# VH-VL binders against Large ribosomal subunit protein uL3c (RPL3), part 28

Target 1, 266 residues: Large ribosomal subunit protein uL3c (RPL3), of Bigelowiella natans (Pedinomonas minutissima) (Chlorarachnion sp. (q7xyp4)
Amino acid sequence: AAAARASSSALVALPGGRMIEVPHMTKDYRDVKVCSRQRKWEIREHMRDPIKMGLMGTKAGMTTYYDDEGIAHPVTVIALEAGNVVTQVKTKETDGYDAVQLAYKETRDRTIPWPERQHLRKHGNVKAMKHLKEFKIADVSEFTPGQQLKAEELFEVGDLVDVSGTSSGKGFQGSIRRWGMKRGPMSHGSKSHRQHGSIGCSATPSRVYKGLKMAGRMGNERKTVKKLPVMMVNDEEKYIVVRGSVPGKKGTIVELRPTKIVGKHC
Short names: E, the ipSAE of ESMFold2; O, the ipSAE of OpenDDE; V2, 0.75 times the mean of E and O plus 0.25 times the DockQ between their complexes.

## First folded at step 16 (VH-VL; framework fv_sibeprenlimab)

Design r3 (from p2 with heavy chain K59N Q62E, light chain G54D T57N; at its last look DockQ between E and O 0.04; V2 from the best seeds 0.00; counts 0 for: pae E 16.4 > 2, placed apart)
Fold by ESMFold2, look of step 16:
Structure r3 (fold): chain C 266 residues (1-266), chain A 119 residues (1-119), chain B 111 residues (1-111)
Amino acid sequence: as target 1 above (266 residues)
Amino acid sequence: QVQLVQSGAEVKKPGASVKVSCKASGYTFTDYYIHWVRQATGQGLEWMGYINPSGGYTNYAEKFQGRVTMTADKSISTVYMELSSLRSEDTAVYFCARGDLYEGYFDYWGQGTLVTVSS
Amino acid sequence: EIVMTQSPATLSVSPGERATLSCRASQSVDSYGNSYLHWYQQKPGQAPRLLIYDASNRATGIPARFSGSGSRTEFTLTISSLQSEDFAVYYCQQYDESPYTFGGGTKVEIK
């Protein structure tokens, strides 16, 4: 409804170019607390909360909320693009473990390879989606292939969530910087056991080019930011707002999961 | 103008192999699958498999798995179908056909290659 | 493997009359609101030619007298006013799952 500062600092572009004005966040966002911590191993075993379902979103951008004291609080708007449709439901009986596969971000059929299209057809007759992600959860009985998930049914204002995403890409140079620092200067490496300077690798007649494989395996790692308060959930305007920073840049696909500590401590 | 031109007729003995070529022109070679379909004289059509020229991925009908090999040469926009351990029932006209990536209908066909297997 | 059954095997029709060809699949070939069923025409000594894709869509350059209908397991090709060039063998094909099988064909000939 009515809100201060929403117009000047809350306007955020969603994927597809639609602009939204995030309503003024409720004043109770500073009152969000982690539920009481459980102790005693015996009591925790009997009261342990099951792992609950999450969903996927797209980082739309960040904005600033100024509280009554004038303190700036960063918040991240996560767009809920078309998707969050259940595809494959795995059970211990069928696959040896319980999980729900979720499809996210509708795309054109032409973008998806035939084997992946057939997978989506088999599991819930789901439209072509850009991303598939498996969520390992305690109870899969409430989920069926083709089911549309709603953010307001999974999350409420005040909930704590863990947000996972792929960190900004690191090129081939980035990988070397990380290892080079631990290894020391190249002069130390040139004296070592594996090569005679830059040309040593070319002398191996049957060599597999493992250097490229190593660099590829170290690109783009997943990061999780934990215990972010949910400030707003809006299925009508297709966004969710969390306090703090979320991995990746604008446009990054993120995964929101309920914080395990909140479940264990309620 | 999209065109698929196949190699000429062949006569083979039982147990031999045959390799039929299909040269594509008039479109971006790597944007479409090439399927192979055969037709025995006076009989219906039988799908054998396809190749995706972009990367060489193949999918063969189970009946031909182990006997058929499909390859693509992107530099000359040509696919090859090799059928080994030939039997007399393999006598047929072999067609290559261009398949759409997602809907799978065969919109352009080669002229056909007659392969005769006789003792 | 999906078995495609066409009937009749031979259809004798006078020029200018309607021809109706049937194709039955052993299981549904519908997925995502589409029927993955295609029709081809083959004249003697020639490669097949695409007529109808996705059960009901005419391919480019196909005359309006050709129409397709049906869904799931039952499909029909109709030639509303048969011309002299339409005497050929007609095949249905499913593309729902590998192997992508054809029907046995329906030969349309002069009565």
Scores: ipSAE 0.000, ipTM 0.387, lowest interface PAE 16.4, mean pLDDT 74
Fold by OpenDDE, look of step 16:
Structure r3 (fold): chain C 266 residues (1-266), chain A 119 residues (1-119), chain B 111 residues (1-111)
Amino acid sequence: as target 1 above (266 residues)
Amino acid sequence: QVQLVQSGAEVKKPGASVKVSCKASGYTFTDYYIHWVRQATGQGLEWMGYINPSGGYTNYAEKFQGRVTMTADKSISTVYMELSSLRSEDTAVYFCARGDLYEGYFDYWGQGTLVTVSS
Amino acid sequence: EIVMTQSPATLSVSPGERATLSCRASQSVDSYGNSYLHWYQQKPGQAPRLLIYDASNRATGIPARFSGSGSRTEFTLTISSLQSEDFAVYYCQQYDESPYTFGGGTKVEIK
């Protein structure tokens, strides 16, 4: 039975107000297994060379797409604003480790400190950029200061990426929400429905251990979602689409890194 | 001993293309950039661009954008500079030079290749 | 682009005398405590040879009579005692900003 091709198009707003229509997803993403909290797919061995370098992007938003088989996929559109230019190449010999520093999101000269401005200028004559991030990679020899990285050259549909960013702030939260603790009895005269409970013993150690999970601020911390499949790459329209959710709110900066594959199935 | 050996002199007609080679030896070919600098007769030096032989990344001066192509063959430690749409003004000696990772200075130079553009 | 201006265009000096060459940049070429300026020597029919890098550092094999100084926009190459082999054209070059630019050169000739 020819599964009815539901043609779904989704509109997503990119930074700056530009609207894009994300076309149908290719079949390649279906061969990628997503781990952890993401929808799981059967993994096939990736045939191309490993991803060599990461990129920075801006979370544009999420949408749902239907593939050719009518299966719904949650995806995140990551805008590629001006940037992703190599500013510095660090090597084991010079810095003790191999890494490539990227500059991202063009900004006005006056908005960045003079030292940073000079750094960008001296290393590849790069325009003022708001964000600098280092990507540790195995081989830095292919990168040169001033080099403009392109998503289509680095990523292909079906590649797995780790997406890092700052998670959404949730304010001060109780232990149930923050740490997934269970609540107390709701009946039988209980008055401790959402209370934390015991925080330790009186005699030994007669203190609360450091790191005890309690109520507090939640979110606004660096988080990484691992092994997200790349669904689309478009340098012309300046976006990349990954399956699943990524950390942060719309407009936040995210880092796309090659995934570290520990095992065959996650 | 580090050496850069360039190809021989070329005579071209206007509108033609010229491809100059620079063979590197005496060092790890992929550890340094190769720059190209030209010098018209009796004139100063003009930077044209560079290539990273490791990845093949190139950066050209704006003046030569669209006309110059630099390539590298790692198997023979050779860099090529091709200049198209030649003009009489392109008559010059073309030098390849080794540069460090930060493009700071040119410590070794080729012997130069005279390219003459004449009708 | 950064314009490099060398002066004088021609310098006539006798053997054994001191030669002073100037290089001026249209804008500062200093950053992070370094001057992004190099000096080259070129003899007739030869490729340029690196003399001084980062304004004041002698390249390998360069005689002690060659010295570089300066900062920001003003730089000087000094030959303390000119030798017969030093008659050549000298170029300054900046790498502060792309495109990399050379000065017009100073020809050091025998007086």
Scores: ipSAE 0.000, ipTM 0.448, lowest interface PAE 12.8, mean pLDDT 84
ESMFold2 (binder alone), look of step 16: mean pLDDT 93; pTM 0.950

Design r4 (at its last look DockQ between E and O 0.01; V2 from the best seeds 0.00; counts 0 for: pae E 17.6 > 2, placed apart)
Fold by ESMFold2, look of step 16:
Structure r4 (fold): chain C 266 residues (1-266), chain A 120 residues (1-120), chain B 111 residues (1-111)
Amino acid sequence: as target 1 above (266 residues)
Amino acid sequence: QVQLVQSGAEVKKPGASVKVSCKASGYTFTDYYIHWVRQATGQGLEWMGYINPSGGYTKYAQKFQGRVTMTADKSISTVYMELSSLRSEDTAVYFCARGDYYDSSGFDYWGQGTLVTVSS
Amino acid sequence: EIVMTQSPATLSVSPGERATLSCRASQSVDSYGNSYLHWYQQKPGQAPRLLIYDASNLETGIPARFSGSGSRTEFTLTISSLQSEDFAVYYCQQYDESPYTFGGGTKVEIK
């Protein structure tokens, strides 16, 4: 499809200070209101497909774009930092289920535990990464340890995605307790062979602080925002733009997956 | 505005079949799934299966595979559930319910229920 | 098949008091960061009525005294100030994998 012409744009800061220029989107992008009958049929056919691979990204910020009809749309820019490299590929024969593990956000070797560093070397000789996430998908045969995933190969403008992350905490990867406790509850779900997709948002082991109930805490819960249209994908400038809001504050690590459930509000 | 209206109560002998209808109105019939759920007297709810009216696709709980058939007639916005080889333990109220497979919002509209009694 | 277990089986509560209903799944019902767990109310002689979807979202037209919480395998329905019309049986349902099983129910009796 033809590249969008930018006559005006907004600048959005990436983590680390880099700026992304988000051009004015033309009507030839799929500015899709999921409610149309034709679009609903297209989505239902998509939902019969096998579960497909996703990506990890970093929330860079929000801005407004205007379509050709002058309608303002809130959008979230998700940065693609160094990573999204396949590490372990699991199969029913080796591990009892099919999954692909991704490594995201390069870091120094000393930042991660030695066993995890050895894991990365064993599975594709991947550089030290801050986050490892497992994606349970239908067909793992296309993925090889050490493979760099590209967003333009996985997503197109107009696709619907589900974006998961930690909602509005008091800081990165955690929250401030109302009593000012320094050590927050960093919950990582139970590991099991029945776990669907990702089991956490951090490559480091999670700790559960004894005597702390997470259900009543404000803004520290894992949340998925569903049915977000992809507005732009750019691997060269390393970002994805989705319509709407995404969980968490700037710098929050998020998971993007092709949507499976598209909603009743059409 | 959205309504699911089911056919009336039925009394059947063991070994017979029953066909319960569920007429939908107030929404685009082919945009939602219809699920069937039954409830024996004094018991909980039991999911039986669903049908997608747009393509006629069905999925049945394993317990009912081979005994249940769900069909849809788009011209009259009606779904049918047929249960064959009836037994006394099939005596229950049968509900149809609207669900959107693409949204985790649950079953938002239910029919009034149809009592099926299986007695010798 | 995911088994849903509700407790208590019967709950006797005076009007105006808080009621807390528990639902436990035999396996996690979370997929891709979302909890596929719904709550229904069934009054005598009526069809079930959706109260809470996706563990914590209040359905349109449901009073704010109802709330849901939990994730993975443990879920809770709370009625903050029980009204006389809340006498009913409450069911949880998982929608993560077929068959989409219901819990055995919790009967709430108004004392």
Scores: ipSAE 0.000, ipTM 0.388, lowest interface PAE 17.6, mean pLDDT 75
Fold by OpenDDE, look of step 16:
Structure r4 (fold): chain C 266 residues (1-266), chain A 120 residues (1-120), chain B 111 residues (1-111)
Amino acid sequence: as target 1 above (266 residues)
Amino acid sequence: QVQLVQSGAEVKKPGASVKVSCKASGYTFTDYYIHWVRQATGQGLEWMGYINPSGGYTKYAQKFQGRVTMTADKSISTVYMELSSLRSEDTAVYFCARGDYYDSSGFDYWGQGTLVTVSS
Amino acid sequence: EIVMTQSPATLSVSPGERATLSCRASQSVDSYGNSYLHWYQQKPGQAPRLLIYDASNLETGIPARFSGSGSRTEFTLTISSLQSEDFAVYYCQQYDESPYTFGGGTKVEIK
């Protein structure tokens, strides 16, 4: 039952300045059950084989997607720059674990060290790439060094992915913002509105426990948003669209990995 | 000995596509990149792009992005360059060339060239 | 992109004389002690032939009368004693950054 269709197009700038228009799609993603920071739903049965391999991408930005019923969905456009080439295949026999190493974002020769260039040459005959990441997967037999991976071959609309990246740096933050601690009284003569308060006992243990949550640097750390549905894949225009927000600012590198399904819901 | 042998001359109409082949021999096909360079009559050399035959990775010059497609068939050691939406300005001799970026050996072997004529 | 500029466009030289060709890059093409600059010779109706790679290295099979020099943005190809077979167009190319651009070429012709 479609109440109204939104006709607004979503424009997003990709790396390099190219603008894309995210088209409206007919598929309703409200039935896609996910477990994320934003929404937690029951996991929908997957209609195809599980995703076998991940990709690297560049966060291009966020926009709004409207479905057939006019429902607004926040989405992130992830640009697929030159790269996502297999550089090395690691196996249990050779390295003790199964993984595929990908190179991403072609760069100038001068920007990477000679040893790294030689690694790329030796293992995959790959041009200079700025980023190298390993993806641990169950079966590495289908991958060969030098192989160009394509998003449309790995991902389909409706697939669930875990998106990892470096979160935005927020500098030194107080305990309230950093850890969600409560503030003190604002009245009755209180002078401890945003202070941390007690950090332990004097006699026992007569120390501050390691890991006690206090003020400090916030952000700029690896974070993963899990079970995001893929909304659109376009290898021609070199982007993938996922529902929800992903870690980092525009221009940061993100990793799209197959979602680990643990349990029935999350 | 190393050889790159290209397909024969082509005559195309504006708006059509052309696919030129480059067969490599005399070396390990997957160890080197194949570059494509074109030259209009009486003009200089223009780099179009390259392909890694090992995995099919490609890089195209911005000028040709969206119109050019390079592919490789490892079974017959052949690289293909397809240029679509042909214009009169695309009339040129197209060369394939072998290159090794890591050894910085330049384009040490070239095909004989393929003349592509675009005329109405 | 890196723009390669060759000078002169045409060079008239007599057989047996020294020929000097210049190539300028809009930015440095050096990295890790190497210059990613190559020289090619092209005769009418033929494919280009590699002469010099990495600014100063003579390609196998190329006569010793050809030599290359230079670094960063300024490069030179020298033919010590021009032979009749050396009358051709010469191109420089940078291989540091995509697109791997060529110079406009220098035509060496008989004086």
Scores: ipSAE 0.006, ipTM 0.491, lowest interface PAE 10.0, mean pLDDT 84
ESMFold2 (binder alone), look of step 16: mean pLDDT 93; pTM 0.951

Design r5 (from p2 with light chain G54D T57N R58L A59E S98Y; at its last look DockQ between E and O 0.12; V2 from the best seeds 0.00; counts 0 for: pae E 18.9 > 2, placed apart)
Fold by ESMFold2, look of step 16:
Structure r5 (fold): chain C 266 residues (1-266), chain A 119 residues (1-119), chain B 111 residues (1-111)
Amino acid sequence: as target 1 above (266 residues)
Amino acid sequence: QVQLVQSGAEVKKPGASVKVSCKASGYTFTDYYIHWVRQATGQGLEWMGYINPSGGYTKYAQKFQGRVTMTADKSISTVYMELSSLRSEDTAVYFCARGDLYEGYFDYWGQGTLVTVSS
Amino acid sequence: EIVMTQSPATLSVSPGERATLSCRASQSVDSYGNSYLHWYQQKPGQAPRLLIYDASNLETGIPARFSGSGSRTEFTLTISSLQSEDFAVYYCQQYDEYPYTFGGGTKVEIK
């Protein structure tokens, strides 16, 4: 992983104009000593924590959180709209790689094409969803098609999360009408390529539907803010609160992942 | 031609368990969920949970979590609902219903199974 | 969980007259421009039967005298010209959030 080194603290304004220093959340990755090859291998083995499951949410806005001592913290509220339901579980044996496909942001099935509706029905009988996203994770054995993921089971207060979203005004909401198209341009490819689930993913996310040419993540168009503390998790009222800012404006679809523990220096 | 046929009425003592069956026919069993809804005599309807027969995934209402277990046998197109630690308040008619999560409604229902819990 | 409250508990009407049944949700059951509410009819000794889905859409095979309206927290089932087979108990059901919940029912009986 590429480490980005910054100053050890940042000033954050609280309601009322007070400034506080935010502790540096990233551990020092610089080597302070040279380790033997065997010791580096041992450390690398431990530092390769399994890639864990994430969740999707919608940026609801920013507000002030007052802790038990009355200190104000600027926080971002991330709404958990209907979704975060497992659709397809891929394994190395079945699909050549390990991944969990997650459906997010329920919509009426009259806004999605019939083949996509059948796809969701076959993969866990999931309600019509606006976004399908694959999460490549290390351990898929605990996930079953149709399973509702709960934020309280994945995150707890005090956890560090990475939040990804678009930093440009591309607007996830702006492409809703195109997702309801009666016939997709590449519907026949699903049978030939055995990519039934992947067609749903490409037709659902607005970033993918816009036909971005670059493989993988976009450069300056997509941003990840790392190591944000979870301040609150509430599945009953359907939100997560993280400290600080997340990418995008209100209504932006974001991806939350547990922060990967980076290695200790030798 | 969709049909859901449930097992017969049962009488149980408090603290016992009951297992109700629901046999589906007239459609592809694994394409739809089976929900369970109960109704005490002269009272309203209460949703208990569902099972996805294709993978065995279940979701239970929190009130029944820990007491209810739903299973499916794909070879005979049958779903089972088992309710343990029975008490007198569990006396009700138990319905299985076919559900499509896309529309969130129950289009076909079983005939109901009366479970009576008495000393 | 979302509490569904139906009123009246019992409605006495004469055949041919209009029946109006009310259903109130403890919180909005609207999402994505749709109302997540269904209406069922149940006759004695029978399972419920779907009448109206998504607040206002008539299920196939249901007579046109049944209609539904409302949004957010207030919903209405109307039977415009009540027939002898319409004397039953009617339930509303929300499916916006788990657990799915039903109203207490409105018994429509002959005056």
Scores: ipSAE 0.000, ipTM 0.377, lowest interface PAE 18.9, mean pLDDT 72
Fold by OpenDDE, look of step 16:
Structure r5 (fold): chain C 266 residues (1-266), chain A 119 residues (1-119), chain B 111 residues (1-111)
Amino acid sequence: as target 1 above (266 residues)
Amino acid sequence: QVQLVQSGAEVKKPGASVKVSCKASGYTFTDYYIHWVRQATGQGLEWMGYINPSGGYTKYAQKFQGRVTMTADKSISTVYMELSSLRSEDTAVYFCARGDLYEGYFDYWGQGTLVTVSS
Amino acid sequence: EIVMTQSPATLSVSPGERATLSCRASQSVDSYGNSYLHWYQQKPGQAPRLLIYDASNLETGIPARFSGSGSRTEFTLTISSLQSEDFAVYYCQQYDEYPYTFGGGTKVEIK
């Protein structure tokens, strides 16, 4: 039993300029084992019913959460702006697959094209929102158009989520940064320190294979960070906190999805 | 015939809460939004927010954020607006109105509910 | 928020005369070929009544003597021949941006 330490609260700005305080929670997250890019842990057995549905959110920023033992955890605060309303329910019978479409981030009517407004009206009678995303789920029967989803009903502290978003753009990058290639010798007369090197063979196939890793645009791609533990859920203040980093810069839209667990060790 | 019938006049003290009801009839309750608009005596109209009775989604004007709560009971086709921490400035007639996503106008209104906040 | 300004505050008109009411928006409320502006009439002790929607469309049941015009930031409600029942307060309202906002109103009274 580690000695209980007072943890510090962190302030994070939500979209719109509202500041929130991420309070200390008396939950031990050491046993929340995840498989992430930051740390690979054994997957803990799920303690509740599986998460049934995802949500959209806005990356508000990162901060540090201190647990009862004074251990620092990097966390991302995801703001839940107006939205996460069901606009359409797709079924195998009607569309060939089961999915729930959500609308997110309320906006001015003028910013939504007429066809989109009509869609929102027709299927869910939902006000103008900037983002529409589908979540494929096993059972769509519990969802109806116009339904407001609540984070506290879907997520609980300790749940594992996959967070998807568009990664930060990094422009045109060399092969070393983009693909993690090694550099050449820095001494002995070398003049090819960061050059790509060979890109193929002469006679066979006498071409560069498609997909050969080379310098190019990096980032601004859809990425998913898997198996992030939920640290806090607050529908009153409209945010969710997950452990670890999520794709994108502050202000970008992210999708929280139930983690698909394949094996205990990923 | 579309009708919105509101609850009766209320007299409250400062700091109290008031809950006004709006019963809708004559149309499919979940097909339209219900907006709330108030009007102080001799003053103009002020939009407070709306609720989607279908799923309970709400949007409030920033001015009332944290003080106003709109709810819907589909079983009786009724929307409620609760305003807390009442001030003298909240003395007004409160209207519920039917709204549509596409047109953005209020085509049917309740008769209004006078809320008086006095010491 | 979008500020709606109505002028004049009071308009004195005789029965049978033409009444012209102005509504100005602090920013354009037009988009995708539509003007996001409505007009309402309110009589003492009554709820507002929709007259004109989307700047120029007459609401069902409203007399043809009412008409709306305008675009972008300038809008006009016109009563071609004022009737005794038309003496009331008229409001414009935008729905382009939240919060929805109303003008201050124009009171049409008997001259």
Scores: ipSAE 0.000, ipTM 0.436, lowest interface PAE 14.8, mean pLDDT 84
ESMFold2 (binder alone), look of step 16: mean pLDDT 92; pTM 0.936

